# VHH binders against Rho GTPase-activating protein gacA (gacA), part 37

Target 1, 338 residues: Rho GTPase-activating protein gacA (gacA), of Dictyostelium discoideum (Social amoeba) (q54y72)
Amino acid sequence: MGSSSSKSSSSVTVASSIDYKAKPTIDELGTSNYSGGLEVSKNLLDFNLGEKPCPLKSVVQDQFTISNSSKTKLKFHFEPLQPKEFQLSFSPTSGSLDKGKSKTIKVKLMVNQKINTNHKVVLRVEGGASHFLTVKIRCETGVFGVDPNTLEHVEDEGFRVPYILALMKRSLIDNGGLQQEGIFRLAGEQTEIKRLKEAMNRNDFTSSTDINTVASLIKIWYRELPTPILNSIPTEKIFYSTDIDECVQSAKNLPEPQKSLLDWLMHLLLMVSSFSDVNKMTAQNLAIVVAPNLYDVSSSNPMEGLVLSQKCVQFLHNVLSHKVAVHKRESVAYEVLS
Short names: E, the ipSAE of ESMFold2; O, the ipSAE of OpenDDE; V2, 0.75 times the mean of E and O plus 0.25 times the DockQ between their complexes.

## First folded at step 26 (VHH; framework vhh_7z1x_3)

Design kd (from ja with S103P; at its last look DockQ between E and O 0.31; V2 from the best seeds 0.00; counts 0 for: pae E 3.5 > 2)
Fold by OpenDDE, look of step 26:
Structure kd (fold): chain B 338 residues (1-338), chain A 123 residues (1-123)
Amino acid sequence: as target 1 above (338 residues)
Amino acid sequence: QVQLVETGGGLVQPGGSLRLSCTASGFTFSSYWMNWVRQAPGKGLEWLSVISGSGGSTYYADSVKGRFTISRDNAKNTLYLQMNSLQPDDTAVYFCARGETRPSGYFYYWEYWGQGTQVTVSS
C-alpha cells in the first residue's frame, strides 16, 4: 500500500488586478524563508575606470563576497552568460557555503566591442532566493546611461528634455506610433534596437519607421538612467500612496531634471492613451509596460520585489489617470466654449 | 531575437474547454518565468497565471483559479494554458509574456509579448 505523497503544489493566488488600496504587510507576503540565507556584499559591478570608458579587449577585474546566513549549507551557481559583446566570468562559478561561512567571488570582464549597458547577472541558490547583480559597462560616450544634464536639451511642447527624447517622440508620432496596436507593449527587434542605439550615441539618428523599436528605445533610455526617475521619490511614498492626489503631489515634488523627464513622458503616454480604442493601450496598460523602467527596486525577497513593482505600476497609473482626467475636462470645456 | 507565438485560440461554447500554446524562441526558455495575460474588449491587461522556469511553481489569478492550468514543456520551448469551464467573460485576446527580472530583484513586469490569440466564448 504505497502512500502516494500527493505533493500539494501550493498554488499562491496572486490578485489578477492591482488593488490600489491593498497595503500588503510583510507578514501577508508570508515569511516564506525566501531569505535563501545568502548575502551579497554588493549587487552593482562597475567596471568603469572612473570617468574613463571601460577599456576594450582588456581584462578588468572586480570582486565581491557572498555569505551564508542560513542554518544549513547552501549551494550556489551563476547562470551562464553568453553575450557577444563581452566576456564575463565568475570564479568560482558554482560552489557550496557552510553555515556562517563566506566566499569571495572574483569577477573578470573583457569587452569586445563598444557598448553601454547594464547587464543582468543571476546568482542562483538551491532551495533559496536568487540574487541579481548589475554589471555596468560604459565603453563610449553617448546619450544612453549618462547624466541627462550633460545632454543637449530642447523645448518639446513645454518640456525641457534631452534632444534625443524629442527626436524619438517625433519619430514615433510621424510614423503612426500613436495608433499602433500594442505600442510600448511590443518589443522592438533586438538587432535594430542595438543599431539605432548606437546611431543615437553617435548623434546619427534622425528617424525610424520601426515604431516598436523606437518605443523600446524610449523605455531603455529611462531604464538606463544613472538614477531611475521614481527612485527620487521616497519608497514609502511609492508603497503607501494609494490616493491619486498623493501620487500626483509626489510627482510634482520631484527634483529637476526628473520632474521634467517624467512630465514629458506622461504627456507622451497621454497622447498614446487617447488612441486606446485603436492601439489597445489604456492608461493602465501603459503603466504596466512603462513603470518598471522608471524604478529600481533592490530586494532580496522576491515577494517584496513583486509588491514594490506592483506599487510602482499603481503609482504611475494614478499619475497618468489624473492627467487623462484633466485633459478630458479641458477638452469638454473647449467644446462648450467653441 | 526573442519570439513568442500564441496558438490555440478560437470560438468555444460556454462550459467548454480550450488549450492554448505559446512557442518560444531566441532565448533559454527554461531560465525564465512565463506568464499568460489577457485583454478583454474595452478592458485593460489582466494577469492570469505564471509558471517558474522549472515548472515547479505556479500561481494563478483568482479569476481563473480552479479552471485554468498553466504548464510548460521546456524540451519543446512551449508554454500551455488549459482552460476549462469557459465563460463569456473569458472572451479576450490571450498573450504569452516572458517574466523579466532585474539585477536588483524580482519584478512583476513583462518585456516580451506575443501577438496574442483570440478566444471567444459564445453560445
Scores: ipSAE 0.616, ipTM 0.860, lowest interface PAE 1.0, mean pLDDT 86
Fold by ESMFold2, look of step 26:
Order: structure tokens, then sequence, then C-alpha cells
Structure kd (fold): chain B 338 residues (1-338), chain A 123 residues (1-123)
């Protein structure tokens, strides 16, 4: 008998000795925080409730409950940390909680300078597992990291998509992006990505000659969606189907806005792939570099994540290859009928 | 600026050996898993190997297992691929790529990668 591996091409390796990232992720801590002791009603304190930004130099508030489901009294306290950009307080900051009891924690925030950030706070629990809380602060509304249904939409080549996507595509095409070697594979410079992203969030973007930065920002726009667009597809259809017709049907069955967002993106990638002789980005290459931005799933280690990401690439490649094949057949049929 | 620069490609005869290097800058190199990927003429991208941030764990695709060895020198911010017993089918552009992960643990390696270095195996 041979050994097996979770790698895309490997069949003989057991991944039992994989070095994980040493520090736990917020998701891992969140899972452990619910077992056997103190429970929190939410791990995310979100002060950007929809499109209403946090006001500067004004107090805003939220609250959550802590509950003791253990058989013993628990003591808690919030570790202090006060960046100069904002002031954050918890009331009470510490205390005890008898078995079976709950307590409301009031949270007050005052932001002193414009900031969009996710800040980590530690809730220490003596007698149980400690928790990380995420404080999400947004002082201004943007086009990244928001529910796409809250954005203005336009018709772009028969697809209804957020206006910022149409602008990014126009910028890309108008500046020679379809002929750019390595488009979507080569990343823009990080400082320029940050600068242009901030301009887009301020509604100050129309075009840029920096092709790789704009292409990076299209991928980032999808990656930062609150729910990645492929997460609406059942896991078994993403990871275990090799039948191209099943993959195509799964993509076709997406609800709006996910379907329009995927179709718009596939059309852009089809256009890019039609210049692959120059830009070197085939449908397969594009699926590889784009798919990680469209899906998110928990995994226990980097090798499991790698296998899952390769399955997602295969799914997207099947969908994109179908679009390319249909486009070629329609082009030939049009020529014959004309 | 995150940058990855591959060097060490060239022309080699079948059965020969070659060592590729990838110099990293603009990030804390030792905090990231690193990958080698290649693209043969007329083919898609093929993942080859990955190494953990510390260098303690390595994994290989079946096509290169036993012939290729991935390693890293964190003091020099450099990733290596020692390629032995090279065959014509190993002819490709070779890329290094930084491993990425989301807080969920979803791992991928397609955000930052180099321009590549050409390896040609023929006489």
Amino acid sequence: as target 1 above (338 residues)
Amino acid sequence: QVQLVETGGGLVQPGGSLRLSCTASGFTFSSYWMNWVRQAPGKGLEWLSVISGSGGSTYYADSVKGRFTISRDNAKNTLYLQMNSLQPDDTAVYFCARGETRPSGYFYYWEYWGQGTQVTVSS
C-alpha cells in the first residue's frame, strides 16, 4: 500500500509534520473561545454599520454579552491598548461572573483621526479560554470591503456591476492592459496600490496608466468582499466535481449579484486570454491567479489550504474554458451566417 | 515593495543539474512559506514545491520528487531550488511565489511571484 497526500499532484506524501503559522489566527481563537467556559455574543465590534462612517471626536457605542456556561466562577478583564487614533473603553473593564450568569459589556469608541482599521483586543478569562475581539472602525465610506448591493451600479457590456469595476476595466483596457505581459499575475507596487485604493474609496479615480496596480485592485476588490462570490456555491460542487458541465451550471445558478459579478469578471478574463500570444496569460494562467480572490474557506494547515485552492482553480478554469470555447464557436458561426 | 527575483536559469544537457535562486525583499522573508512553480512551453503553470517559513517542512509534486530539493537561507532572504537529473520535459520558465493565507487558514500562492528564469534542457 502507498501513502497519500493532499497536494494537487502528489499521491505518496502524508502531511502530518506541516509547519503551521506559529501564531493562531482570529478564526482559530474564535473556535476555541466557545468551548467549555465563557461565551461572547459576538467577536466583532463593527462601528461602520452599513454606510454610516464613525464620526470624528464623537462617542459611538455598541454592546455585547458575556455568559458563563461553565460550572465555576470566571474572572475577566480587557487588556488595555489605546492607540492615539482612537479611544476605546469597555464597561465594566473587569469583573467576575458566576456560573450560569450573563453580563452586558458596554463599549464606547471615540475616533480622533480618520482611520479604517481592524483592531485586536484581548479579553482575558481566568478559569476559561481567553478571547480575541476585533474592533472594526471605518470613518469613511468606500467601494472596497462593502456589500456590493450598497454601491451604484452601471451597465457594462450587458452586466450590471458596481461603477468602480467598470472604471477599473476601462482604465485597464484604455492603457493597453490587454497587451501587458503578465497582467493579473504581476502585482502592482504596494505603496501605489494603497494610494490608488484610497483614491477610489474617496471617489477620486477615473484612470491610471499603472496597469499592474489597476489589475491588482480588481483582484483585491473581489478578495475583500464581505462574502467571496463563489462561497454561495456548495462546497462539493467547487472541490469535487471535475465535470465541466456541472461547474458551468453551478456558476450559472449563482444568485445576483454574485452571478453578474462572476460573469463580468469571466468576460474580462476572456478578453485578456484572447491576447495570450502577447500577454502570456492563458485561460489556465488567469484561473490560477484569479481564483484565490473569489473563495474563502477555513483550513487546518497550509497544505490543506493549498489543495483546496487548487481545486478552486480547477473549478474556475472549467468555467472560463467553457466561456472561451463558446466565444470561439459563436465567432465562427457568425462568420458563416454573415 | 514586495519583490521576488529568480536567477540561475540556463541551458543544460539531459541528466544535468542546475541551482535556482530567488532573492526576496520588501517583506519579512522568514514569516512566509515559499513556493516554486514552472510553466513549460505551451503548457499551464505547474506547482513544484513548497517550504515552510522556518525551513522545517518541505513538500514536492510527484513530477519532481526525489530530483528537486527546495531550501532557504533566511539570513540572505533567498529561496533555492536544486534540480538534478534534468530531462527535456523540465524545460520551462521557473518562478518563485510567496505563500499567502487568509485568517481562516485558506492558503494560496498567487499574489506575489517573480518574473521567472528560463531553464532549457537539451543538447
Scores: ipSAE 0.341, ipTM 0.709, lowest interface PAE 3.5, mean pLDDT 80
ESMFold2 (binder alone), look of step 26: mean pLDDT 84; pTM 0.860

Design ke (from ja with T28E; at its last look DockQ between E and O 0.64; V2 from the best seeds 0.00; counts 0 for: pae E 3.6 > 2)
Fold by ESMFold2, look of step 26:
Structure ke (fold): chain B 338 residues (1-338), chain A 123 residues (1-123)
Amino acid sequence: as target 1 above (338 residues)
Amino acid sequence: QVQLVETGGGLVQPGGSLRLSCTASGFEFSSYWMNWVRQAPGKGLEWLSVISGSGGSTYYADSVKGRFTISRDNAKNTLYLQMNSLQPDDTAVYFCARGETRSSGYFYYWEYWGQGTQVTVSS
């Protein structure tokens, strides 16, 4: 990330100053400025493929327009990156744009290895806010990165969810995942995550003893959804409602399949948290490591991004804590009667 | 492989100081925002501080602002936390965590964590 701030970074805090009852207000500190006037014609690059699979080792193209609506000449560049799975190029990669002018950016993609991903591209503007574009790459139909309504659903503990989720949960629990220290916090090894993900996409997965890899893949499954499940909740309810009852009600108001996907996940996390004395993963810890996989927002401000991610954590923590509290009351009532 | 290893924890008396280190490997260290997070016994995780990839921006939780200083040495792939004026409430396992961003922009999550280092503040 580039820096254009003249303000001291040591004078700003995020977590303890958040007013959960108010919209976030953030002084811009760090890598971006508050001024700018470059517009982009679209934020999603799908290479005119729609839902068709991206071919391997073949070039596909897209384009978009940048426009300068500001009072001054603007300079821009795309941050360089070289993922090994694909080659991505912008033409031009940098340049200037006079007041009132527009320029077409041509984009070429060649995928070298099968992947399904949403890749972030950063367009830097001198003296302005950065712009983010999403490059959608889908080389296979699989079970990751697809609309959950296209997948076969099963009943798992009273929730209808895609079969792959039930399979990952069974694998996790059967291999001692509930007692694994740091479960959902500790990541699986990246090569193993890729290998198992590919097997799942080929319908060639039943179980794995690699607890952290399977836990990682549950989070990745939610993170790669075309629309993260919490994005269906109105912004004012996810970021500005700190009352546990309001958070619970917002979760109940989710449409299907988002409601069942969230409820299924919360039940799994409830089970994990019931072993927190062993696995060290309290409801708060689980919310911290899981919630950001369930929501995504376009923010060009690093401080706003920190505030919003922490509010999303608080929202999920409220929902999960309610389920923990209900479960504990139910368990006490059973002990008294027995 | 992404690896994060914390060192420098130990026993210190109230009012004392410690310096924590986190050595990173398996990724382009300077490309990532890095965080310090702690967990007191029987409590949840508490975010403490974050530093930008270049080191140009730092942010702190109110509970540690003015007492803790985050820094990094990108040539050594090392993150630091200087902790001064330590209090018994600072007793915890301290973790470094790599900051991740979502594809839509600055929306953060933490996927890679170290094993942690114990800090104990007592007489």
Scores: ipSAE 0.316, ipTM 0.698, lowest interface PAE 3.6, mean pLDDT 81
Fold by OpenDDE, look of step 26:
Structure ke (fold): chain B 338 residues (1-338), chain A 123 residues (1-123)
Amino acid sequence: as target 1 above (338 residues)
Amino acid sequence: QVQLVETGGGLVQPGGSLRLSCTASGFEFSSYWMNWVRQAPGKGLEWLSVISGSGGSTYYADSVKGRFTISRDNAKNTLYLQMNSLQPDDTAVYFCARGETRSSGYFYYWEYWGQGTQVTVSS
């Protein structure tokens, strides 16, 4: 009589709608012992030589330490990476750590071609939480992943922003992007994204008819900022601000250039949302697909990560909703006066 | 190129069942969490369910809990959504979306979407 231990797949119920009033307590996120017990000394691997580009066809090295803070022996492995643009290796690639022990991981990078990227590496822990590392590669000067203050700025509809953003916006609008179904939701083609990104970095970009690629590049531009826009807002404000006015006030209190960059983006998203009947991209939908590019938070707990993402989306949705509401009022007022 | 293609949508009566499929290509399917999201007419996007890369962990929205089941076949690079006890309010375009994370840890968002499949629940 073999007792089939029905592994009760613990289905965690996540609210389908962003409850803006919900203050999930860390306690409600369940102490799932997702403390995989593995600690990583650093999660950013920067192989750039200061302000100099990463050398091509040369091996550069770094290292970090992993530590087992759990009560049991842990097994770990790095997921295999097969990028074409570079070779990245971890030594050891897998192993075990006894309780309370630490291990140094050696990292080797060789870049085969000019690329600017933040590459994601996953460290898996058997029976535990995965860790995520970022490998920062900068092989060329460009308009992506750089301090926005170092870029040429223009005045675009009352906002001072890098010229490349204005160009992308213009390209998007001129090619019917505002009416495109799923704009900012649908990803561009990866090869085209790379091609255009390179062209932009060389200041050779003028326009593209690939609207989804351009929209993707706008998201990528914000995502690759040295400091994500919303990280300039205290995490508590992102997490606990459920009121639209609080969110708007937090956005208004952003320092420059983050404020101008966010305001410009909100204006663009307002324009897109005004065609929501056609493009199916409401303020909420736009917040869902754009907000994660503006914020970077670290959690070892998947559920916490989900909640943080939702709060980020909620925050941006509130800011955008307010802008939409104001615009509608102004439009109605203009119609009444005309 | 990352591609997601949803299939299995159609017309079904209230109380009926439907199974959706999402075929993935252009990436290591088993390495990513996969999601189902829907959009009802005139409504916003609604997250429904997520499944881990190995399939060992699943999460559901309250709106579909107990009725919908997410599963995956990594050998076939296919994600599934079994939908039971369908209601008119389940009428929507259903999307498959790849789960993305940040390098710093779990920060859940969707970068890659399919074109969606229409599900209509009507008497």
Scores: ipSAE 0.617, ipTM 0.856, lowest interface PAE 1.0, mean pLDDT 86
ESMFold2 (binder alone), look of step 26: mean pLDDT 85; pTM 0.866

Design kf (from ja with Y108W W110F; at its last look DockQ between E and O 0.45; V2 from the best seeds 0.51)
Fold by OpenDDE, look of step 26:
Structure kf (fold): chain B 338 residues (1-338), chain A 123 residues (1-123)
Amino acid sequence: as target 1 above (338 residues)
Amino acid sequence: QVQLVETGGGLVQPGGSLRLSCTASGFTFSSYWMNWVRQAPGKGLEWLSVISGSGGSTYYADSVKGRFTISRDNAKNTLYLQMNSLQPDDTAVYFCARGETRSSGYFWYFEYWGQGTQVTVSS
């Protein structure tokens, strides 16, 4: 009578203690300086050689220090990055840090192709708050990923904006982009985006018949700004502003050049939305596809990221909706007077 | 080139079920979170659901929670949406969209969309 002891393998369901059902509060958003006891000496890694672009296919190095200010030993690791455009490594990639101790992290970057980007790196701390580092890469001179104040400006329908934006808008409009179904939603072809972006950076762009590519490039231009437009607005205002008037007021209070850049974009989106019966791009749809290019807040929690994105969309939708409403009133008034 | 192609749309009666598919190409499918979004007639785009690259994490909008199930087969580069207990209000064009993030942080935007598939729920 052999008692076969059935080893019940208790599958420890690691219940991820994160209640994903709870809408994250802004306080729960990793923007709190609550360092969980890990301090980072710098959060910006700039590999540019002064005013010179970052060299291609060469290794550049930097370093920073992490310090444990907590009462316990901390474990840390850098999340792996797999960009195609560059190789970035941290040494050590992971480790432990005793109470009151510091460790120097060596950083190596090798850029494989010409890019201008602010790449975010996540430093995870076990049982603590994650840290976000920004890697600034500038491999080319041009009109993308640069300070907009350094660019040639023109007056476009009452807005002072970089000449390249005016050109893209003109190209989009002249080629029927306002009536194109899915404009700004549908992506351009990647090779064409790259080609035109390079041409623009060389000041060789005049026009393109590929309107989806041009629309994509407008989004890319805003996304690649050193500081996204809406980051000039306090995060609390983005998150809590549900009222249209509050959103509009926040937009009006933007500093230059962010104000002019946003106003110009809102005007373009107004034009697009006026053809929503044809192009199927309502103010809401446009906000969904454009707003995330205007804001940059990274979270270590996917749901927080989603909520932040949605709040950003809501904010832009409110601003655009107001503009649409004002325009409609003005149009009706003109018709009555004519 | 990144391509997303939705299929499986059609006419269904209220209370019925439908399974949508989205075939992906031109990128490493398993490396991206994938989303379903819909647009009802005369309404704006509505996010419905997202699934992680591995398929281990899923999230749903309240409007479809308990009725819709998102899944994926990475070997087939295919995203699915099982829709149960369909109602007339579920009538829409359904889109597959690749989830984009900013580097290693979660901030969601959609750059790549399919052309969509029409779902009509009518008696």
Scores: ipSAE 0.488, ipTM 0.791, lowest interface PAE 1.1, mean pLDDT 86
Fold by ESMFold2, look of step 26:
Structure kf (fold): chain B 338 residues (1-338), chain A 123 residues (1-123)
Amino acid sequence: as target 1 above (338 residues)
Amino acid sequence: QVQLVETGGGLVQPGGSLRLSCTASGFTFSSYWMNWVRQAPGKGLEWLSVISGSGGSTYYADSVKGRFTISRDNAKNTLYLQMNSLQPDDTAVYFCARGETRSSGYFWYFEYWGQGTQVTVSS
């Protein structure tokens, strides 16, 4: 419980502009009232299981530390949780933390039914920013949250990808998804997402008329990958490249399977954007709602995190814009030859 | 289910003001950072502003600094955008969006959006 460390929290001051092509510092950004708060040592709880399935009806444990980087005493609590599929507890579940102090939170999980899910828990902080913790639960083999190299692959429009992605794309297109207003922006219902995801994990999915749920699950598939597909790109190339050609080259240099997974996705987004007059989803809109699912990075400062996610959006938008330009050249060349 | 509903849009003269509301349901509103985003005719989405769960921290895009003010009333589960000195290029559909973070800390994405409210600035 006692901690010798003292951590200061970054605050931003008013800035005149944000330039996505510059290498920003937090001081150059807009006004923030953020004055520090509670920090967590990790946001992902995998119970140290690695690839081992979570045992049913047995307790597994994990832990993390919380630290108070503010100048005042902070009160915290974990929001109540009562899912039927598992039991999850935090010790302590609430309390106070003096400035500069740290505390270990012990976490216990018992899973009562076979499931594969990422469960979000909210750590509320009085006078500071709330935190979201992810509890990763994997009790059997499925298609979400696994190394894509372990999945069955198929050819889909010249891209070699996991079969589940081809099924989800077919479902979207066959049910009018390319013409759906707000596709990829509007989320499916959480209950339907959970239901279809579990069906997919049991190889019991063929199609769904619920366009927004299937589009959500494509994003979730990428978001839940053990390593997000863009994380193999050097951080400076993701956040500080302003040249479209550099972004495109970084994407081309991705190893497999990341390259094929990205290319397949970009082709799908290209198809969606070609109907933007109807669905309202331009290449920029698609980059905004899709890019943060493809990358992850730690930031203890919420404003820094916002800037970094917007830089990732610009990176993906550059790659997608190149795909749009190449598609237009190929379309013109084909029409001339035919 | 998570629901976000924007209201308060309409027609306003250049230099005028409007106050947008976003009513939230299906989640603990005060636990989430909330955002305003807009889409002008023929344009892409433009992020405008964010406010922390408690309301203690705010941040604005340069295009709206000094003219727009984000606020929230956690007792009413409502997010607000006060828009002053409106100009024709502020014409857009305005959306509220719930801030989501990735598992490695503060890296933001948006999953839950309202259907939007139209703001038109024209003589």
Scores: ipSAE 0.584, ipTM 0.843, lowest interface PAE 1.6, mean pLDDT 83
ESMFold2 (binder alone), look of step 26: mean pLDDT 85; pTM 0.867

## First folded at step 27 (VHH; framework vhh_7z1x_3)

Design la (from ka with T101Q; at its last look DockQ between E and O 0.23; V2 from the best seeds 0.00; counts 0 for: pae E 2.3 > 2, placed apart)
Fold by ESMFold2, look of step 27:
Structure la (fold): chain B 338 residues (1-338), chain A 123 residues (1-123)
Amino acid sequence: as target 1 above (338 residues)
Amino acid sequence: QVQLVETGGGLVQPGGSLRLSCTASGFTFSSYWMNWVRQAPGKGLEWLSVISGSGGSTYYADSVKGRFTISRDNAKNTLYLQMNSLQPDDTAVYFCARGEQRSSGYFFYWEYWGQGTQVTVSS
């Protein structure tokens, strides 16, 4: 009939659009231990390999293969979404793949505005596990996602850091951020994060009363560095050191600017943790939410990846705990001498 | 905006059971790994469990393995934690958190958290 399907297309199921072909069921519904045998040749689509900005208003292309190693035909589709900042397409967008077969997926990207983002795409497999692809887009020339040595630096409490970090810290503190419950754990709203980030990249930022958005953007600044600051430390020292003094020494031996960037951040987190009776953010809590932004490593196994993230947390917690202990000792000494 | 809301906390006696729920909105729930984390009084955050976007893979901290079960219903945008054989040291605020992945694949970070639900085990 072609009329009134808007009122009866579903009764009580998910309200968002799900574009499953003839059988529009969500993956794994009712089959918690089931996974498909569809494999992808790569999980990261990096059109510029992170070395230079993507060209604007020009189509760039990449491709990857999907392969069916299972015993049955598998159906797949890419979730349909398109942000206004870029156009991204997969060809074919959906289809079937017989057992033992492979198919090339062509990917086209055209960026309409300067952005640096990691866009997540879901490849749904009917009757199997969904796959996540990351489309890395790097077009911004502002203060995020760039080599920190190219940025204007200032002295902030004895640390030499990019100007934007000093502005974000001042904004955070001036608006009561140190007393904000859940600071650095509670994220800002995605729309506000995007808006303020764009303003910062245009050099239009001075302050914001939105504490959680500014805290999020400090973490994003570190997370989006071309080389995360802890990646300069040998992996073994990050992941297998259980001695707090060894962790502290590894952090102390970082080259500049990584050392100043880390020390600045640790001082900010020290200040936050000193208000933990109000904001609920202890040194351990801060390490959990901050440390994984400072490091990146390839992992092919979800449990391995979780363990590696937790070891990075342990490393930063050791460094931060040392600074907390030193601060408490010095604070008591000052009181006694006065 | 991304929103996570935990429910189902309360008072239980030692040895009791409780089921927590986390209702998600503002994002495609089935696309993300989801975590349960807790904070006991006066202690730091303790990671408990993680589940893949499809629900096909689950992982647990040793402290809760065998007693807690993570699950999800993607049609209802809801994450669950079934907690059995509860003991007084399970007393905590329980949070759900969305698992974020770096570009490397499975190296995780946690940006979006719920407000938490209180679980108290006492008599």
Scores: ipSAE 0.428, ipTM 0.746, lowest interface PAE 2.3, mean pLDDT 81
Fold by OpenDDE, look of step 27:
Structure la (fold): chain B 338 residues (1-338), chain A 123 residues (1-123)
Amino acid sequence: as target 1 above (338 residues)
Amino acid sequence: QVQLVETGGGLVQPGGSLRLSCTASGFTFSSYWMNWVRQAPGKGLEWLSVISGSGGSTYYADSVKGRFTISRDNAKNTLYLQMNSLQPDDTAVYFCARGEQRSSGYFFYWEYWGQGTQVTVSS
């Protein structure tokens, strides 16, 4: 009488994955993945004078080269920008480029008011892939909108991250943020966000009892990075990777400091999600409110933009879900061994 | 300060209809895309619908397409969600969320949320 040990396959109830498969592909949205076409010599336009802030009410200049590597003549144009805070111009703003030819684009920036920002510029190519450039403007020293490598780093629970992130996390946790309903979903007050941001930029921040403001500032910090941390992942991987393992592998393959920044954030979100019964912020909810701050691929098509943002959410959700699953397994294993 | 206040939730029978409202303040309402999101008991947030600032463009999740209609009155700073053919699975807290945009194009994130309004579909 052979006792058939019924291996209870613990069906990890994969939480109802938003069927992102039913969403139109980029190709279906008419965004021709024409990989063939315009090459850009740089995607970061930094008008800062090294470590010095960008001057106000003065024209600063930069340039880059575009090259046509396609078999045909390409037409290009820069999308118009109408920010209030600065004037940005490209010369030429539009044109054509013959096969195998290159053109120098002159860039002029005049900042009208004190601002730290990473402004995205879109270079459109007719019949080709759009290029995204980041215009980095830093009118003051601070901890926001700067290269994370230039900041003081600390070790926070095994992750090397900028000190300001560790401070915000500590402030959030010490003031009950892990159990706060709607944490990271609910926004802080705008005036308080501004005030604390300024204090942080001056290294005057220690802690705040306004946990929603602190949570907002964490999102803002990631959003204001010169380059979003997930932008190093090919768009195709973000868009088409539906498998958790693929997403996790892509996250693991991030370069530094993006990897450490993501891992630290995932750990924080794991902590928050562990209190989801109280704070109502599941891994999915957290992905929805946090993921768009980590990635930036804009479209001229609203539907495409929506899909892209949702794919980003799915990507982060998969990464976070994996982390949650691993943590749960480890916890159970520890309980069995103890 | 940006404020969003959802109203119109309540108890409704299966097959019934309900109209939700979201009143916005503290910003130029017509300049922003507005969203409806819901959270069912024990489930995560689910995006339902978005409407452009002018109201000229609308998009829906497959789960509510053909049943729900998003609209807005910019003169009243109010977002609406007409919900028809309601089912028990539509029981959730419904949130209004302001759509944030990138300066260079469409890539949406939600920074500002209302407190939500409870919708319960039950016989």
Scores: ipSAE 0.702, ipTM 0.886, lowest interface PAE 0.7, mean pLDDT 87
ESMFold2 (binder alone), look of step 27: mean pLDDT 85; pTM 0.868

